Miniprotein binders against q56419. Designs and how they scored, part 226

Target 1, 326 residues: q56419
Amino acid sequence: MEGRTLEEVQEEVFKRHGVLVPKKELEDLAKALEEAGLLLTEKVEARLKEEEEKLKRERPMRLAGLSYPEGEREARAFLEAFRASYPGEGEEARVLLMPHLEPSRVPEVYGAALAALEKTPPPERIYLVGVAHRPLKEKAAALPVPFQTPFGPALPDLPALQALDALLPFELFNTPLAFREEHSLELPLFFLKGRFPEARVLPLLVARRSPELGEALKVVLRDFPGLLVLAVDLSHVGPRFGDTPLTRTLAEEARRRDLGFLERLAEGEPEAALAFLGANPTRIDGVEVVASLLPLLRERKGKVLAHRLDLEAPTLSAVGAGTLVL
Below, E stands for the ipSAE of ESMFold2; O stands for the ipSAE of OpenDDE; V2 stands for 0.75 times the mean of E and O plus 0.25 times the DockQ between their complexes.

## First folded at step 18 (miniprotein)

Design cc68
Fold by OpenDDE base, second read of step 21:
Structure cc68 (fold): chain B 326 residues (1-326), chain A 104 residues (1-104)
Amino acid sequence: as target 1 above (326 residues)
Amino acid sequence: SMEEKIRELAEKLAKLAQELAELAGDGSDPDEIKKKLEEFIRVFLELWELDREKDNPEADYWLQMTIELVWEFMDAFREGNVEDAVELLMYIAEAAERLAEALD
């Protein structure tokens, strides 16, 4: 596209993907950047440094008052409403796969997770494995500090985290800034802390598949038993993710892949689940997490409790979410 | 090759993201910032429209990360969160560099 005007490129993108990147937005951005002036980069760097220092002590809520209520009373009512959105009963979980998508988009899927948690004895600790949406220095990372929630702080299990770190060939405690805005931990943790207020947490992020992580966790789980939670979304399709606008055919393919993936996991065949996806053309979010945790998922039979493909209308894109117990 | 084209675009995108982050901090000419933004968006859109080769999982991961970060950048900007937008430019630069490295 060398030599094309921005307008020509925008027109082409609109024709192909049905999405307009308005020229006005770019002008507004340029103006905003101009108005922010000379100190913006320095200010951002100083902010990041300060935030990194704070993350040595605690991880504050970022989505309180946005994705979930900040107040405890309102937060409890929120949990109850989400539970009510799922009409079924749950099953006891040793492994729980649940979404990290904006809760309001898939309430019944979170409701299914809550239903499963109702049938699960309170664990001493929760291994919460999320997806990194920021670059990590290593394949996986952990943040060994309290995570703030409306129900009080989720406290880290330091002995178990240290045991895990000792078994990994890389430093587990890396890239603390990647946790600051990471919703794949914050959103599931709201529901988990609300249900199990006394459980300690191991907040883990996976960027790329790490077989070493799964093997290490298998050993750690023997000495430090707990609930394993995979906080992952499923298919990501549409313009936001590089596809054409959502069509019936694309939606059907996304659902097929989501359900086929979850069903094979429910049968205790995680390798078959990964193989079923192949090149993962619908961009299932949780593949790197599942690939890292193969030793913990093998031969575990379970049940798919819920699934939804949710449309984001402004971008004509959709994201899949599911709840699976093992 | 398609891989070479993706690599070149990723390198260019990374450079532009870095330059934009620097320009935002240096009180640079608004016209220069606008020009760089236009170029950044053009490079991104070209990258975004390419058929993804699925034979390199590492490259695919960083490509997806780059695209998602650019959308977040645009969202942050629409919301008037300029500081967040500059932060996201730094992450875009990193992700695009790692994409280029994966295709090397």
Scores: ipSAE 0.501, ipTM 0.815, lowest interface PAE 1.3, mean pLDDT 88
Fold by ESMFold2-Fast, scan of step 18:
Structure cc68 (fold): chain B 326 residues (1-326), chain A 104 residues (1-104)
Amino acid sequence: as target 1 above (326 residues)
Amino acid sequence: SMEEKIRELAEKLAKLAQELAELAGDGSDPDEIKKKLEEFIRVFLELWELDREKDNPEADYWLQMTIELVWEFMDAFREGNVEDAVELLMYIAEAAERLAEALD
């Protein structure tokens, strides 16, 4: 785009993606930045440093009162309502894939996960693998502190985390700030802690493909057996995610891609699942998690319990969610 | 090449994000802030349009994170959360720099 103006670029993007940032909005944004108090950047940096220090002791709830109830009694009623939203029976899980998007958007999908947990014997520990929504210093990270929930703190499995750290070619306990506001861990943890209150947790974030993580986890799981949970969302389609506005045809294609991916995982063929997405490209944040955990997913057969594509009408975008038991 | 173009745009986006964060709250000329914000959005939209045309998983990851962080940045301003917007500019600068490195 040699010598192109903002207006010319906006026109091309609007034609491809139906997105426009109005001139008035840019003027309002510039005014807001201008009107910010002196030393705002220094204030933000100081706040981040303070919050990083607090994360050395515990990870507080961020979504309580927003995505789930703060009180234990209300939280348990909330879980029961989600379970009741799924009419089927679960199956025992050794590996559980569940979503991390806003639960109220896909209650039957979380209900299916709860149904699977009902059939699963209480684990000593849960390997909870989410997706990083902030840059990590390494390909993966963990935070070895208690995570607060309405059901009490989810305690870290320190011996298992230390065993994992020792096997990795990088420092596992990096980027604590990435855990400050991480819904891919907090939302699944709410459901897991409500169901298995005595289980310790390994809260793990995957940024990029880490074959080393999967190999190390395979070794650690032999000595520290537990439930493996992949907290991942499926297709991300529409302008919100750098794609064209959603149409009925594109929504049907997204559903087919999600189900094709999950079905290949259910057959114990994670490489085939990744290859299927390579041939039928879509934005799935779970790809990096699956690619990292290949040694743990091969030859594990299971069942897809639920799938939904959640439509965000104002942005003509959608996010897929599913529950898979292996 | 296309990769060289994406790398150059990523480097420019990282610089603009850093400069906007530094300008926030320092009493800078409003016309300068507006011009940098317009250029930031222009460069972002150029990168966003090119996302589907690269075959580099490392770069694709950082580009997707950059895209999502820019939309969060816009949302933070719409909600009046200027401190969160400045924090997001810092993350955008880091993600865009990692994108450029992935294409080096």
Scores: ipSAE 0.691, ipTM 0.860, lowest interface PAE 1.1, mean pLDDT 86

Design cc69 (at its last read DockQ between E and O 0.86; V2 from the best seeds 0.81)
Fold by ESMFold2, last read:
Structure cc69 (fold): chain B 326 residues (1-326), chain A 104 residues (1-104)
Amino acid sequence: as target 1 above (326 residues)
Amino acid sequence: SMEEKIRELAEKLAKLAQELAELAGDGSDPDEIKKKLEEFIRVFLELYELDREKDNSDADYWLQMTIELVWEFMDAFREGNVEDAVELLMYIAEAAERLAEALD
């Protein structure tokens, strides 16, 4: 007849990708959904509406106690430990590329970012550009509210955000819920706020490349100078991301793509960096951000300070992270 | 064509995500929920195992987001976070709809 049964497609997926969704697990999930009771979805929708309204006022910490300490003193010790994991020196940054991967997975990469921040004069504001992990209503978004950190709230630069919004062909403040669990802003912000406690922040997300965003930011940065941070990860390879199980060959390709991308960015050649990736076969996260921000990256030369491709044994997958100063 | 097959699977996945969320909220028994969940996973695995030639299109973007959201949905259940799982069905439906629209 038409189409494959669940068992048939599962067999092929397991053979090709090493991934299995056991029928018993599906039975347990179905029972858990039923046991949660009537009106589960209505309760979830009501909660999300309430959380969306709260996000119009502030963005609370979601990862305190999970990815970094909740208390300020412990958080400062955490920063010092991460700095110590990178024994080298940084360089002054006008643009910093740093990861958003779980910090404990790539400590020296975050340490390299801290080393760069040590060499960087405190900016009035930080343009923090992350990667949306939930659908946005537009190509990019911002949330113009304080983001809570163990070091106190990171205050939004409202005049700069309003100037940016006015230059875009779409409403910039368009998807508050996308910021609720967005670690690509929260994790880098912890490090940035810890080092620059007085800097205001423009918390930005990119979904799809937006040339309009880069042109608008170039204009805004003239009147509102500050530090530009690309909070992006690099290659994503393995079954978690749609590949076959990680092999040495796939890992070597991911490293080659990561480093080639970073090296071309360091030469001030962002278009060449994108061309080097072609169709982006190793799924570098940063490509949409770089493609959006071309006017801000051209002709800026710098240095790759650190890189790691971090392996995830349980998922047979890996994620790349790097630190680049321009 | 490959793109037509992916578009049809994406449309079906989006509809199944919506229907599964509705079943979780309307008092359906576990057998009905299980049947819908099995079809949702079957359609996802059909989509997941297809080798689409990458071209930096909107379709590439939405396909990748759909894959990652479905795995996150499974993670939410494994961690006991049933409400998060329902929330993720809503995002999966949107991402899959956008994937289908990108392949028209």
Scores: ipSAE 0.850, ipTM 0.929, lowest interface PAE 0.7, mean pLDDT 91
Fold by ESMFold2-Fast, scan of step 18:
Structure cc69 (fold): chain B 326 residues (1-326), chain A 104 residues (1-104)
Amino acid sequence: as target 1 above (326 residues)
Amino acid sequence: SMEEKIRELAEKLAKLAQELAELAGDGSDPDEIKKKLEEFIRVFLELYELDREKDNSDADYWLQMTIELVWEFMDAFREGNVEDAVELLMYIAEAAERLAEALD
């Protein structure tokens, strides 16, 4: 019923983007779905319901043994190795922007974040703002439970979370399942908990720009001061993200775009940073976070400590990562 | 218009994702599942191919999530995680529906 066949579309996409889904993979997937048997969807739905109930008590580690070590001693050594990957000194942060992509891909960027945390007095609480990788019921969400780490549980700041919830026009504690496998919170939290073991946390996810979140957070931060952490990645370029294959020129453009964005934030000009991206189109997941948190970022000057564009050679794609202190 | 084309493709992708999740559990013919998968990938690649003006930030957000979820779906399958692949079909259906709504 469509205007083009699968073969015709695949030929054009392969020519323009270098992307192909082999017919054999589709055959294997169809066979696997058939062999899974009856009630597979019901089984998945039951699993999701069970996991949602568990999330009411605590958020378990999902990436331990994969992205970081499970044991506390090994986790400490791992964290120290990342700090050692950055030869510079940090600067005190009231606001920290750090990445959430796989740490092993950009160790010096996480090392720069650790350097900044070394210069920062221990906060009573951390407002950890990540990016939703699953659909949220609302524009933002939080999960008010302990998050497990190799350094012990990161405890929620319940009074601050309740104050935030009261100020928002929607239920803050929505979509708990979005937190089940959320690396934009888990990976930065590993480093933050290792550095500030006594700090309580407000784990927040932003899906779409929510100016009401930024306004509410400005009020809550007055009564509950703490460290604001924006856990965001920068440019997403290449076929993996719907763009053309990466070239040296496109990679250099992505690096300049990332740095232009970060430098404007460092000048305390978040609206200028957003306008700069509007003039230089890219897919930066931090856009929605920055747009939501404008009242907290204005007139705060700081410094870009590190930046890297990490290449995924098999897909000719790349993701930018940076560390910014304000 | 380009927006109308993206909306129609997003609606088709959402329905195909829902149908694939249901077909996996209802004793459907393997050939029917294969045909739906080929249709799903065709619609996805057509959506992926479109040269877009980024005038609607809501639509851009949901389109990017939809693209990333489809690649994650393929990765889950390659890793032998059929249950995770079905779960991701559910998320793809939701994201693609939200994309269509953003352009309505």
Scores: ipSAE 0.708, ipTM 0.866, lowest interface PAE 1.1, mean pLDDT 87
Fold by OpenDDE base, fold request of step 23:
Structure cc69 (fold): chain B 326 residues (1-326), chain A 104 residues (1-104)
Amino acid sequence: as target 1 above (326 residues)
Amino acid sequence: SMEEKIRELAEKLAKLAQELAELAGDGSDPDEIKKKLEEFIRVFLELYELDREKDNSDADYWLQMTIELVWEFMDAFREGNVEDAVELLMYIAEAAERLAEALD
């Protein structure tokens, strides 16, 4: 490998993965970096510092006007359209597994989540557990501030968050910047806040499995009951994630793993679900979340409401999404 | 060994990501930035093409994180979001460093 040119490596990657990083893109990037000027890093650092200070007060919307409407009226129409995309009826959820993928990619899966929420009595609080797509300082984190939504701010449950922090061997309130752009919380929160405007929220991120988190949450849930939401995606396959282009075989394997995972969860056997995945070769996104929440998922039986493996055609890659009620 | 190769590439990638983030801020010679970027992408692609068996280790986690962040970096760049791209370089540096540490 030592001594290969960029072009040689690009060619090999193209042959293997069917994706080429064009040299022109590198040139354009270099030019863009140049044009951004000498103080870009300082500007970025200053921005990050400012954003971190803001995150002490609130988490602003990042995907409003992009993934969902900013205006409340339009946002409500958006919810109704997504609900309409799922023709079935939901079931009452005590635990809801739902996607955090771009909503337009898997509308019926979000529709299924909305259907479940229709059958769910309004909770006092929602434990919203997402996936960290940025490095965390600890295995898990929380941001104890209001999250902005088109339906108004989702207010944190500070007493419950404090109770959780007190039971963890690490500082729960770490890495606030990881929450700034984290769609695994923002996207599901849109739907949750739209359905349950009065519910307080515990926005949690999981990086690596933390059995301590599950045990702590089990205790906290006793004193602070609420809806548990796992905002997780399923398989990530194809060149975008390090695989060869999507084939029928790869898609079938992804679906098999997704459904096998969800079905075992629906049977109340989360350990069996994890064991079924083994080394998780199709990169089910929610594996670390489920592994952290085992005490809360055991013996809970439920139903898989929806599943989709959605193709990203430009990269010949696919992401699995599902909705599960427990 | 495969692990040693991954570690070496991760260390190089982390360094290059940091250097690129710094160069983007100091008005460096476009040619130098271009050269560094080419090297960054080369190192990434060398890492990317390696046949690594998944094992749910910390190394596995950080490798996947690194790959995903680099794709996001490329996407941000394609979209013209240069500030986001620089921010992502910082995260790539961190993830790659953590990958290297996981293999020590």
Scores: ipSAE 0.734, ipTM 0.893, lowest interface PAE 0.8, mean pLDDT 90
OpenDDE base, second read of step 21: ipSAE 0.703; ipTM 0.881
ESMFold2, look of step 22: ipSAE 0.810; ipTM 0.908
ESMFold2 (binder alone), look of step 22: mean pLDDT 82; pTM 0.803
OpenDDE base, look of step 22: ipSAE 0.707; ipTM 0.882
ESMFold2, fold request of step 23: ipSAE 0.835, 0.820, 0.835; ipTM 0.926, 0.915, 0.921
ESMFold2 (binder alone), fold request of step 23: mean pLDDT 83, 83, 83; pTM 0.812, 0.812, 0.810
OpenDDE base, fold request of step 23: ipSAE 0.725, 0.714; ipTM 0.890, 0.891
ESMFold2, last read: ipSAE 0.816, 0.825; ipTM 0.914, 0.917
ESMFold2 (binder alone), last read: mean pLDDT 83, 83, 83; pTM 0.815, 0.809, 0.811
OpenDDE base, last read: ipSAE 0.672, 0.712, 0.733; ipTM 0.873, 0.890, 0.893

Design cc7
Fold by ESMFold2-Fast, scan of step 18:
Structure cc7 (fold): chain B 326 residues (1-326), chain A 104 residues (1-104)
Amino acid sequence: as target 1 above (326 residues)
Amino acid sequence: SMEEKIRELAEKLAKLAQELAELAGDGSDPDEIKKKLEEFIRVFLELYELSKELNDPEADYWLQMTIELVWEFMDAFREGNVEDAVELLMYIAEAAERLAEALD
């Protein structure tokens, strides 16, 4: 867009994203950056170093009071309301795929996950695999500290985490700051800790395809059996995600893509699930997680319990969410 | 090729994000910061338009992260949280650089 005016750029953004970058807002930012002076970058670096040190002791709640209640009693009632939103009874899970999308947007999908957890015997540990929303130094990472929840701290399974670290060709505990504000772990953990308060957790983030992670996890799960949870969202469609504005046809294509993916996973055919997505599979958060965990998903049959496509009307965009038990 | 153009735009976006973070304290006047922010937005929107042509799964992961980080940057700015905006510029620079590397 060389040669475009700011006004033309703002108009283009508004048309495609439903967002306007006002001239005054840009001027206010420029003024604020100037007023902050040379020390702003140093202050941010110091803040990051301080937060990294705090993360060596514990991971505090970030979404309490926003996505779920802070108080234990209120949190319990909230969890029960989500369970009540799903009319089915669920199925026992050895592997659970659930979303990490804002829970209030897809309550029936989280309700289905809760239904599955009700049928599942309490595990000693949960392998909670989310998607990194900050750059990781390696293909995957873990944070071996207590994660705070309204139901008390979710304690790390240190022996299992150390066993996993020993089997990987990279340092597992490589990017603590990536866990500071990570909803793909925090939101599922709220529900998992509410159901299994005694279970220890392996909080794992996948950045990109890591077959060595899946191979190592297969070995670790044999010696440290537990519940495997894939915390992934499905189709991301529309202008907010670099796609065309949502139409009825594109929404139906997204639903078809999500369900075809989940149904193939339910047949124990993860390679077929990945192939089904075609040329742009990474628009689904779950692609890199599934591709990394292939050895754990093959020949495990199960059932799709719920699926929803959550519509964000202002941006003509949508995010898919589903619950799958294997 | 389209992938080469996306790679070059990602490299440019990474450099602009780094330069914006540096401009925050190097004594540049508000007009210089505004001009650089306009350039950053133009490059991002061009990358965003071409994102539909990207068929590399690994690169698309970094592209998706870059897009989401830019939206978080805009939100932090709207809230007046200058320190969060600078932190996000650092993450945008890294994600965009990783995108360019994936397409190399």
Scores: ipSAE 0.672, ipTM 0.866, lowest interface PAE 1.4, mean pLDDT 86
Fold by OpenDDE base, second read of step 21:
Structure cc7 (fold): chain B 326 residues (1-326), chain A 104 residues (1-104)
Amino acid sequence: as target 1 above (326 residues)
Amino acid sequence: SMEEKIRELAEKLAKLAQELAELAGDGSDPDEIKKKLEEFIRVFLELYELSKELNDPEADYWLQMTIELVWEFMDAFREGNVEDAVELLMYIAEAAERLAEALD
C-alpha cells in the first residue's frame, strides 16, 4: 500500500480483519527503540551467544510461574487438577498426539492426555516431536541436553539421539537457539515428566516435512523402543492468523477440519488425513509433523479422546487442540 | 503477479526489520526510527492482507512464520520487553528473507 498513511492502512486492516494496531503503540515502540539505543543489538547478540553456550549444558524452564507452577508440590497439584478436568478414561498409547497450546486454554484436552498416560506402561524413553516456531537451519532438529522441569531434569537419551543422527542426511543437532523459547516442547514435557519421571527424552522439532525423519525414527524405534508423542495444535483461525473475526461458520469449518484430520489419523490413514486438509486453509499446526512421521502412523488404529476450539477473546481468534491415542 | 508482489514486500520487510534492529542503537534519529517503523508496519499489513492469496506451500510456510513473529514482536513491545522485540526483529528478517527466496 504505497502512499497510504499509517492511519489509512490501520483503518483498512481493522475493517477487513477486525484487528486494530493502535497508533499509540507504534509511537511508544518507536520511543522505546530510541531509548534503548545502539547498545541494544550488540546486547541482544551477546545475550544470544551466552544463551547458546548455556544450551550446550541444559535447557532451562521459560514458562515456569507463567504457564505452570515452578514448585514441585504445586506442579503436582496442577497435574491433578488438569487430570480432573477430563471426566473420561484414557487408553494405552503407543503414539500420543497432544496439544502444546497454553494449558489454561484447553485443560480438558491435556486432561485427556494424562488419562491416556495413566493407562500407558512407563516407557524407557519418550520421542517428543514438537513444532518449530522459529526458523531452523534444517527441516528438523534435536537438542541433546537436559530439559529442566518442576519434577527435575528430563534427561536426553543420547544413544538413541546419536542413532537417529547417524541415519539422517542432515545434521540433527542444529539451531540450538530455536529450543530456548520453544513452548511446543516445554509445555507437553511438563505433563510427560510429571507422569514418567524416569523416562529419557528425545526432544525433536520439525519445521518442514522430512520423510527421512520418519524412516530414520522407524529404524531407531526397533533398537530403542519408546512412546512417540506428537505435540501439535490444530486449526488457527481469526485475525491473528489472517482471517476475519471468528464467526459461527468459521468455527464450524475449523472444527470440521480438526475432527476430520484426527479421525483419519485414528483410522490409521495419515495420508488420507493430510489429503483431507488440501491447502490447509484453517492452518492446522501439526501437518508438517504428521507428514514427517507417516511411516510410524500408518495402519495404527486409535481413538480421539478430546477436542476443543478455544477462543482468544482479545483477538477474536481461535486455536484447535486435540488428544489422540494410537 | 501476486507472488511477485509478495516477494517484493517480503524483501522490503526483511530489510526494514534489519534496519530497525540496527537503529535501535545510540544516536539514531528518533524521527527516522519512527518513519521506518511506520513503513515496517505498512509493509507487514500489506503482507498480512495477501496471506490468503499465496498457494505455494513452502512460501506459505514462511509467510505464516513471518506473520506470527510480527505478532510476537508487537506483544513483546506492548509488554515493554525491548530486548525480546529486537531479537524478534532478527527472526522476522530471517523468515521474510526465506519467504522471498521461496518465491524466486
Scores: ipSAE 0.522, ipTM 0.835, lowest interface PAE 1.2, mean pLDDT 89

